# VHH binders against Protein SUPPRESSOR OF NIM1 1 (SON1), part 40

Target 1, 370 residues: Protein SUPPRESSOR OF NIM1 1 (SON1), of Arabidopsis thaliana (Mouse-ear cress) (q8ll17)
Amino acid sequence: MALPWELEEDILSRLPPISLVRFRTVSKHWNSLFNDKTFINNHLSRSRPEFIILTNSKIYSVDIIDHNNIDPTIRLHEIPTYDIHSRGTDLNRTIINTCDEFLFYNYRYWDNMTALWNPWLRQVRWIEYANQEFCVFGLGYDNSRPEKVYKILGHLFCHGKVLRDQKVVIYECASDSLRFIDRPEDDDWPITETAKRSNVSLNGNLYWFGCSNYENDEYYIRIFDFSTEDFKPFCLLPCQMSHSTDELVLAVYKGDRFSLLKQCSVTREIGVWVTKERISNDNGNGGEGVEWLKLMTLSKPNLPKLFGTVSYFIYGKTLYMCNGDDETALACIYIVREDVCKKFQIGSGNINCRHCVYTPNLLSLPLFIG
Below, E stands for the ipSAE of ESMFold2; O stands for the ipSAE of OpenDDE; V2 stands for 0.75 times the mean of E and O plus 0.25 times the DockQ between their complexes.

## First folded at step 22 (VHH; framework vhh_brivekimig_d4)

Design j6 (from z1 with D103E; at its last look DockQ between E and O 0.12; V2 from the best seeds 0.00; counts 0 for: pae E 7.2 > 2, placed apart)
Fold by OpenDDE, look of step 22:
Structure j6 (fold): chain B 370 residues (1-370), chain A 122 residues (1-122)
Amino acid sequence: as target 1 above (370 residues)
Amino acid sequence: EVQLVESGGGVVQPGGSLRLSCAASGFTFSSYDMSWVRQAPGKGPEWVSSISSSGDRTLYADSVKGRFTISRDNSKNTLYLQMNSLRPEDTALYYCAKETYYEEYGLHFDYSSQGTLVTVSS
């Protein structure tokens, strides 16, 4: 018996992109469906976050299935690297992150490029910026217009200047132009290494942690608005730092909200907060209206010590984290639910700055309009 | 000590041309990428152009693309900037800069304290 079409669509909407791409060759009808905006969006809404991990030789998308099972299944999908590595870039000098639904690579070579990437559609858009060696902080876009104007935020060092006095630069992708921009005078150097590794992209803007007063350990979330090209405070944290060495990790939650993970450096206890409402660009009033909710508290004694670059997502009542082993720095995924913490080693090698969370999807990359 | 000495600046009419030179010393010139940076009065510095250590690669800001040409002579430890079709907005102090890339921080520019003044006016 042939399944009703509605049921078929429903089933298809729940399948991973890797499967759907294969099905394009089976039916013209399916191929049309997979290009349909409504289907694509529906598919995205039903998709689960995954880890993407760069090893020394391979790229993996890590799908955790059967999350309700005490022993979840971790499925590794090897992603073809031809599209990304075709230009001979060294993976050891690569940063991977997300810009909305898409992955991007930043290469720090003479062939200095950022790649916007959807691996499942095998779509890559290369951005070659004029100053090939400037330090990249992140990719975003002007969201004040219907059309996205992509920009790269970074910085250059100036002769004889201390780091805090260095200049920030913007590269406009469409015009292939590089220019210095101003930074707030009241801010310390905003583009720290920590921020480079931990910034979050949402709706074209970049978010990361800042400190207003180191003496008082006052932390807040900062934003770089690519539309106005301004650095500004965004919102206060929902928690106070218990120790100066506590770990804070910002992430996107359910596609349009924030989550904050805090780990106590002494007890290793983890608290997770999420914003109550979606983060909108219209928050003209700054982050003053951002309300946080406590989502979970994890106090299991065998929680790992988080260090370096940490990626995480929450699915249901389970916390999934990607981090190096605290002793070996090997790539590990941690699955934490209530009083259970499971550790899974993924491949081998250092994963510092070479992993992130993303949601596999069927969205086509935008065209960069000059 | 890294020394960079710019020359060739002056006053020119719109549409005119100038050729800037930079004499480098105190480091192995042929081992470093080089750049030109400019700063207009009352404005922040602006990157203009870069050239690879071997001279086989060049990059330009959009504002000068098609008008300026960067080149180098490693045997003479000299960097050049040919500026054609000059515009009033090109008026600035022009600095030669040694590029040093630090993985931790990014690109560092070592440039002279003096620069050479280019004034484009009718």
Scores: ipSAE 0.016, ipTM 0.315, lowest interface PAE 6.5, mean pLDDT 85
Fold by ESMFold2, look of step 22:
Structure j6 (fold): chain B 370 residues (1-370), chain A 122 residues (1-122)
Amino acid sequence: as target 1 above (370 residues)
Amino acid sequence: EVQLVESGGGVVQPGGSLRLSCAASGFTFSSYDMSWVRQAPGKGPEWVSSISSSGDRTLYADSVKGRFTISRDNSKNTLYLQMNSLRPEDTALYYCAKETYYEEYGLHFDYSSQGTLVTVSS
């Protein structure tokens, strides 16, 4: 006997995207279903985050096996790279991050292009710009209307000039044009190369750390709002820095909130906070509008010492982290909860790795409209 | 520890050609983007050209585009500038520069004080 339609769809919505892509040939009904926006969004809401690891020549997706087991393990899946190699680009020249549900590739070495990618649908959207001096920071969109207006935040490369004289530039994706906007009034350059690797995309805006007093290590979260095109403080941190070498990492939590991870550099204790409410532009007023809850404290004696670029996500009661080895550049995956602390080294030899967190999905890449 | 030694300068007639070389030591040459910078008498430094660490990307100042060609040989730790169709305004002391990137401050150039003199005159 055939299952009721609703139960069949519920079962399918729990399967990984690679399985659904293969299942498109089973029936016209299933093929049509996997293109339906309601199904796609429901599937995304049930999906688990994964790590994406970019080596010099290959891209891997890291899946966690037996999440609830006392002895969880990992499974590597190589993602085909021919979509992003079609332009003759070199993976060594990329910084990988995300824009909402999509991978965002940011090329360097005076490259004049960037890209959005959904590897599960084998879709890539190249964004090429004429100005050889434009340096990309991140992609976002004006979310004040139902139709998203995509923009790229960046600056122009200025030979021999000091950072305080740099100007902020917006690239308008639909019109293929660059324009200057006002720089923030403070002296510190807000769109640093460190922030380029660590900023977080949510609801079309970009978020990253700022520092109000370097002498006292007084950090806060700032926003660039693509609808108003300005830099603003978003909120204060829910924690205090114990030492200047403490690690501080911002991430998206459950697709609509933030999490913040802090590791004390001395004790290696990890604290994780999450925002109580989902994030909206109305909650972007800073301070009082954002409430944090402490989600977990991990004080295990064998916790890794985090450094450099860190990617992490939380699923269930478990913290998953990816951190590069500073001697070999090999990525290590850590799985940590009250009863588990496991380490997995990705690859062997002297391989440089970049990484991010990505939730595999069936969403089609956006069209760039004005 | 970083050492950059330029050579190949000299006196040439307008329309002539020169090839500048820069021998690099004290750092892993193949890991860094490199540039040529020049300083004419009584002027400040002027960026001329840059090349990526692998050599697959190049940039040129508008004043030299089409006439100058930057290249590198990572096996010999050497940077080159082929200068064709030289003009009197190309007269300057030419320096090679190692591009240094500060995470907070952005791109800066580290270069030696020596340089190699190019004089274009009849």
Scores: ipSAE 0.013, ipTM 0.408, lowest interface PAE 7.2, mean pLDDT 78
ESMFold2 (binder alone), look of step 22: mean pLDDT 81; pTM 0.808

## First folded at step 23 (VHH; framework vhh_brivekimig_d4)

Design l1 (from z1 with G106Y; at its last look DockQ between E and O 0.22; V2 from the best seeds 0.00; counts 0 for: pae E 6.3 > 2, grease 26.2 > 24.2, placed apart)
Fold by ESMFold2, look of step 23:
Structure l1 (fold): chain B 370 residues (1-370), chain A 122 residues (1-122)
Amino acid sequence: as target 1 above (370 residues)
Amino acid sequence: EVQLVESGGGVVQPGGSLRLSCAASGFTFSSYDMSWVRQAPGKGPEWVSSISSSGDRTLYADSVKGRFTISRDNSKNTLYLQMNSLRPEDTALYYCAKETYYDEYYLHFDYSSQGTLVTVSS
């Protein structure tokens, strides 16, 4: 034992999660350390995000290796699917997103279930519901108290009818019960299929884009607050749409803030903004007082035209994106900064890959309590 | 080029039966959920039934539950709808549809399809 305790912990907290999982077998001391809540949170705060990509038959974690003195490369790590397929679910019919630091698998209404998953700990928490017509939008929790009470926002299957006539439904995870809630009468139907793929989870709430005026392309960020169970505007965008076809993407930045990516559909120029302060609910009135900073502007001749579902994260001064190639639609990873624009194709012939951003971590899945 | 060709419609008495077929081409049929949708005169489109890509799950509109059976044969790229105990209100133009994930207000139809007419009358 040559190192002081605090230096040993600092070194370990900088290592990749796969290394720490392997190191659990080295000693009881290290195994106990990797179960310590403070250590786990410190490690998470230093971790780099990765892309999770679902193909027709496989799930991959894309580890991006981007050292200062080495050109960026990609390492694919196949994730065993037994954890999430053990109940016979069909991966081809899933939407993948996150809830907090966990993967959230939104199975189509066929399977009557969803799941939280931490693949590094091989933990799955299944959420099964009896109502076959219930369509899941996303998972959240009441964040007004220390004990998290998990709920699922969704709606009933429309049976081929206009969803604007449907009612919003909350599923109570602890009691296994469904109930209806009200929505604003003069609002667009807020729970679209696109929003199911693109909403962002932060502090137990879900955030996505809303449009107050489609004529003027007046977009804003909307919140569903699981503590008060209402839809409300959160904040205005830090940028204006130049064209109605411009791409907007919302993401979590550094675990407690937002970033916004906008690409001009004509010039392909990308702007990225981040919120100045952490997002908290103690502001009391939604998102008033949210201040944005412009983090970067990227203009490169090789930038793809973004379309459909886009996943991205910022690490250091580099933008990492997952989207289809603009000519072939094959799934690609793009690594962009002032001196680099690199493209890596993921798989061949699998055009409609589903993907999200995930920060590997050692957090145990929550128990659902009432 | 995606093509969906419906057949098997016709005129039948109340209480009768028909079996509709939908031949699919131009896409990997076995990878997609499929649906039957109908449109009666003077009404908007109405979802009838859906079947999962593997065929192991089915859903039915309440108006047809117990009377209609959806099925598929992925080796023949064909979707079926067995319609029993037909009623006059089942009179409609029937379409098959490939499920979409992008617009939840309506099932999207392949507009190259002609549909197949079912008429239930005495």
Scores: ipSAE 0.028, ipTM 0.427, lowest interface PAE 6.3, mean pLDDT 78
Fold by OpenDDE, look of step 23:
Structure l1 (fold): chain B 370 residues (1-370), chain A 122 residues (1-122)
Amino acid sequence: as target 1 above (370 residues)
Amino acid sequence: EVQLVESGGGVVQPGGSLRLSCAASGFTFSSYDMSWVRQAPGKGPEWVSSISSSGDRTLYADSVKGRFTISRDNSKNTLYLQMNSLRPEDTALYYCAKETYYDEYYLHFDYSSQGTLVTVSS
């Protein structure tokens, strides 16, 4: 007896994109379904975040299974179809991050290239910059119109100039052109490496930490709005730095909010905050309208130091982190909640890797991105 | 000690051509990417062009693209810059530079100490 269609759709919506992609060839009806916006969105809503890990030779997807179990299972899958990093093996010159549902990869050496891709759909778009002095900060889009107009924020190399003289540049993907834009008037210029590696993309905008007072270690979140092309403060943090060496990490929470980690440099305790409401462009003016909630406090003796590039997501009441081991620098996945603190080494010797959080989805790349 | 000695500079009219040379010593020349950097009066240094260690890759600033050609002869430990269609704005002291690394802000070089002056004037 054939399953009712509604049930079939429900089952399909719970399968990983890699499986669904294979099913496209099985049925025209399924193929049509997998291109349906409603189905795609429903599928996305049921998807869980994963880690994408780039090593010198391989790309991995790390999926955490049975997250409610006291002993969660980590699935490590190689992504063979899109060896993006094969174009450049120097991970020190590599950035991987997300722009909403897509990954973007930037590599800079002799080639300066950015890829936007959906690894599960096996879709990739490459942008190669004619100007070799252009350094990528982040990808976003103008969201003031119904269609997404993608732009890349960056800067030019400084040559014999102070960092303050760094020129801010926008790459227009549609026209394949660079143009200068006004730099921020505040003292939080220029864009730092830390910001480059720790910025967060949400709804087409870029967010990163700014400092209003370095003497007092007063941090806040800054935004670059790709619609207005403005740099501005976005919101205050829910916490103060207890020590100058405390660590802060920002990430997207549940697709449309922020999460914040703060680790005390002395106690290693991690505070976890999330925004109460969905982040919108309307609430990004001087911190107005953004409310934070303390989600949990994690205090374990074996918590990793949130130093360097840390990728993390929160699922349920569990914090999942990807970072280097404090002693060995080997790539590890940490699973932390009130009753659990587990560390899993990824691979047999991956010291140097890049990683980000990505939610598998069936969204196709835009037709025009450059 | 790294030594880079530029030559070939001079005065030329707009539209003219010059060929710069750089003799390198004190390091394994063939193992390093090399660059030309220039500094115009009253301005900071400006990257002009780069060439890979093997010579198989080249990069150019937009300001000189199509007009300048970088090349090298590893057997002679020599870097070259062919400059055609010179413009007054090309007037600068030109330095040969051993390329060291990229960071988020700078292309880092080991510069020569002297440079060679190129003056483009009518």
Scores: ipSAE 0.454, ipTM 0.744, lowest interface PAE 1.4, mean pLDDT 87
ESMFold2 (binder alone), look of step 23: mean pLDDT 81; pTM 0.812

Design l2 (from z1 with G106H; at its last look DockQ between E and O 0.30; V2 from the best seeds 0.00; counts 0 for: pae E 6.8 > 2)
Fold by ESMFold2, look of step 23:
Structure l2 (fold): chain B 370 residues (1-370), chain A 122 residues (1-122)
Amino acid sequence: as target 1 above (370 residues)
Amino acid sequence: EVQLVESGGGVVQPGGSLRLSCAASGFTFSSYDMSWVRQAPGKGPEWVSSISSSGDRTLYADSVKGRFTISRDNSKNTLYLQMNSLRPEDTALYYCAKETYYDEYHLHFDYSSQGTLVTVSS
């Protein structure tokens, strides 16, 4: 079966990163183990997703307790913000998302910067840029080679009806330089504020929704490929919109696939699909023939009306969502199974709470090379 | 029901100065970043300058940097633009703008429908 050493590693790989960081002082063996690439990757593969929630002044991690229990609950942990707040940056104006295994903070152009952060290792990498008109959309990398070359997709600042927001810009992280790239051929501006909050990162690329025909509500998944530096259609949705006001949410599933959530705006019924296969990071036939599997359908009388930015993940047969309450707009966590819907309110008076899904891990922040 | 009313425009010789004002009402002025935008005849709108809600940070287009100064008085709900060393290229209709958020696509600005005309000519 297992040797004592392997059982020890298995047990340790199931513990939260903060516990492992504390345990580094127990022995040189444990300290060395927690820096080992194989252990770090095994730990990540066993880690559970959590919600990260930003209020106006604080950041919380929301752990879901007893995922398989008949009566699951939540546990809130305040994340120390000194590392991110040390430059006096205003949390009220940030958008939180992820790039691979790291938190990605998208600040307003006032700050001329953005950041990658692993709060469990207390590591932050500030990415500062000189051009004050540059607006960050998202971070990715050229994934065609073993060495990742990190880049930031963005645009020049839009001041109302100025056409300047139609210029697409790439920031080269290694050389600290900006350059323009071709705008998509279609008449649709692809890097919107909505997309900035809702895009997902997978294999160094960014994915979000596009619309090919607004009159027929024909939506699809779009990709920005950081290796070829172009916008492309990726695949069609596995479902059709019943109403133009239906909610659509894209997410990463199990670290290497997509899930899609759709809520009917009239009935509040939720459907969730996942891709059948791992999403390839090559750009050949990766998007062609993407097959979806209907994972669940949830219909309960007390389902919330989803709106704005929605974060969610799936664990077992349970859907976990973070969104505002439809009456008060206060941030809420919803835990939904067949015939079960639990709601937990996070704080009070925070209508514009920001959030994302993040899997705590031991990975060090990348170095930018080029 | 955001309302923005500009004043202070006029005709001035090259090298001259003007000070524009923008009176704001219908929203909590001190909570929003503000901008000046200009539109020359037959041209699209051009961003000129922005100021943070507290007034502690400012940004300028390269074409006006060093010549224009944006400021605000949150106690009077008023935005200002001091324009020095004016050039014929600065001739435009000037609008103040409040940052807003629309649900789906873009950060948008509320502009007044009126603006204040600045003409720089010999």
Scores: ipSAE 0.013, ipTM 0.400, lowest interface PAE 6.8, mean pLDDT 78
Fold by OpenDDE, look of step 23:
Structure l2 (fold): chain B 370 residues (1-370), chain A 122 residues (1-122)
Amino acid sequence: as target 1 above (370 residues)
Amino acid sequence: EVQLVESGGGVVQPGGSLRLSCAASGFTFSSYDMSWVRQAPGKGPEWVSSISSSGDRTLYADSVKGRFTISRDNSKNTLYLQMNSLRPEDTALYYCAKETYYDEYHLHFDYSSQGTLVTVSS
């Protein structure tokens, strides 16, 4: 008996993109369905975040299944490189992050290139910079128009100049051109390596931590708005630093909000906050009125130190983290909730890796990116 | 000890040409990427060009692209910079540089202590 179409669609919307992509060849009807915006969005809403891990030789997708189980299962899937890794294996010169539903990959050596990538659709768009002095900070887009106009924020090499003398540059993807833009007036400039690897992309804008007063450890979230091309404060944090060595990590929560981790450097306790409402995309209006909710507090003896580049997502009441082991520096996945604290080593000997959180989806890359 | 000795600098009219050389010693020349860096009066150092250890790849600053050519002879431990269509803004002290490591902020170089002066003036 053939299933009702509604039921069939519902079932399909719950399958991973890898499976659906294979089904495109089975039925023209299914192929059409998988290109339908409504279906794609519905599918996205049902998808779970995963970790993408770049090693020197392989790319992995890390999926956590049975997350409601006391013993969640971590599934590793090797992702074909699709010419990503072949472009460079030096992870010290590699950035991987997200811009909404796409992976953002940048490699800078003899080649200075950026890719927008949907690995499940096997789609890659490359941007090559003629100017080899250009250092990528992040990818975003002008959201003042109905169509997304992609831009890349970065800076030029200082080449003997002080770091604060960084020249801020915008790459215009459509015109393949670089231009200087005004630096922020705030004292927390320049763009640091930490910011490069820990910035968050949301709705086409970039967000990262700023400090208004280093003496008092007063941090806030900064925004770069690609529409106005302005640097500005966005919102205050929901917590104060207990110690100067406390760690803060920012991430996207449920696709349109922020989450914040704060770890006490002494107790190792992790506070978890999320914004109450979705982050608005008000072209330079900032995040006035952003309210935070404390979601949970995690206090366990074996919590990892949130040092370095930490990727994480919250699913349900569980914190999933990717970071190096405190002792061995090996890449590990941590699963933490009130009743669980588990560590899973990713592969063997993977000391150096890059990682980010990515939600698998069926969204096609834009036709015009560069 | 790493030694880099530049030569070939001088005074030239706009539109003229010069060829710089750098003699390298004290390290395995063929194992390192090499660069030219210049410093104009009153300005900070500026990267000019780079060449891979094998010589198979080259990079140029936009300001010199199409006019300058970097090359190397590993058998002679020598780095070259052919400069054509020189402009007054090319006036600078030119340094040969061995690329060492890349950190979070900079590509680091071992520079020559002397450099060679290029003056472009009418």
Scores: ipSAE 0.418, ipTM 0.720, lowest interface PAE 1.5, mean pLDDT 88
ESMFold2 (binder alone), look of step 23: mean pLDDT 81; pTM 0.809

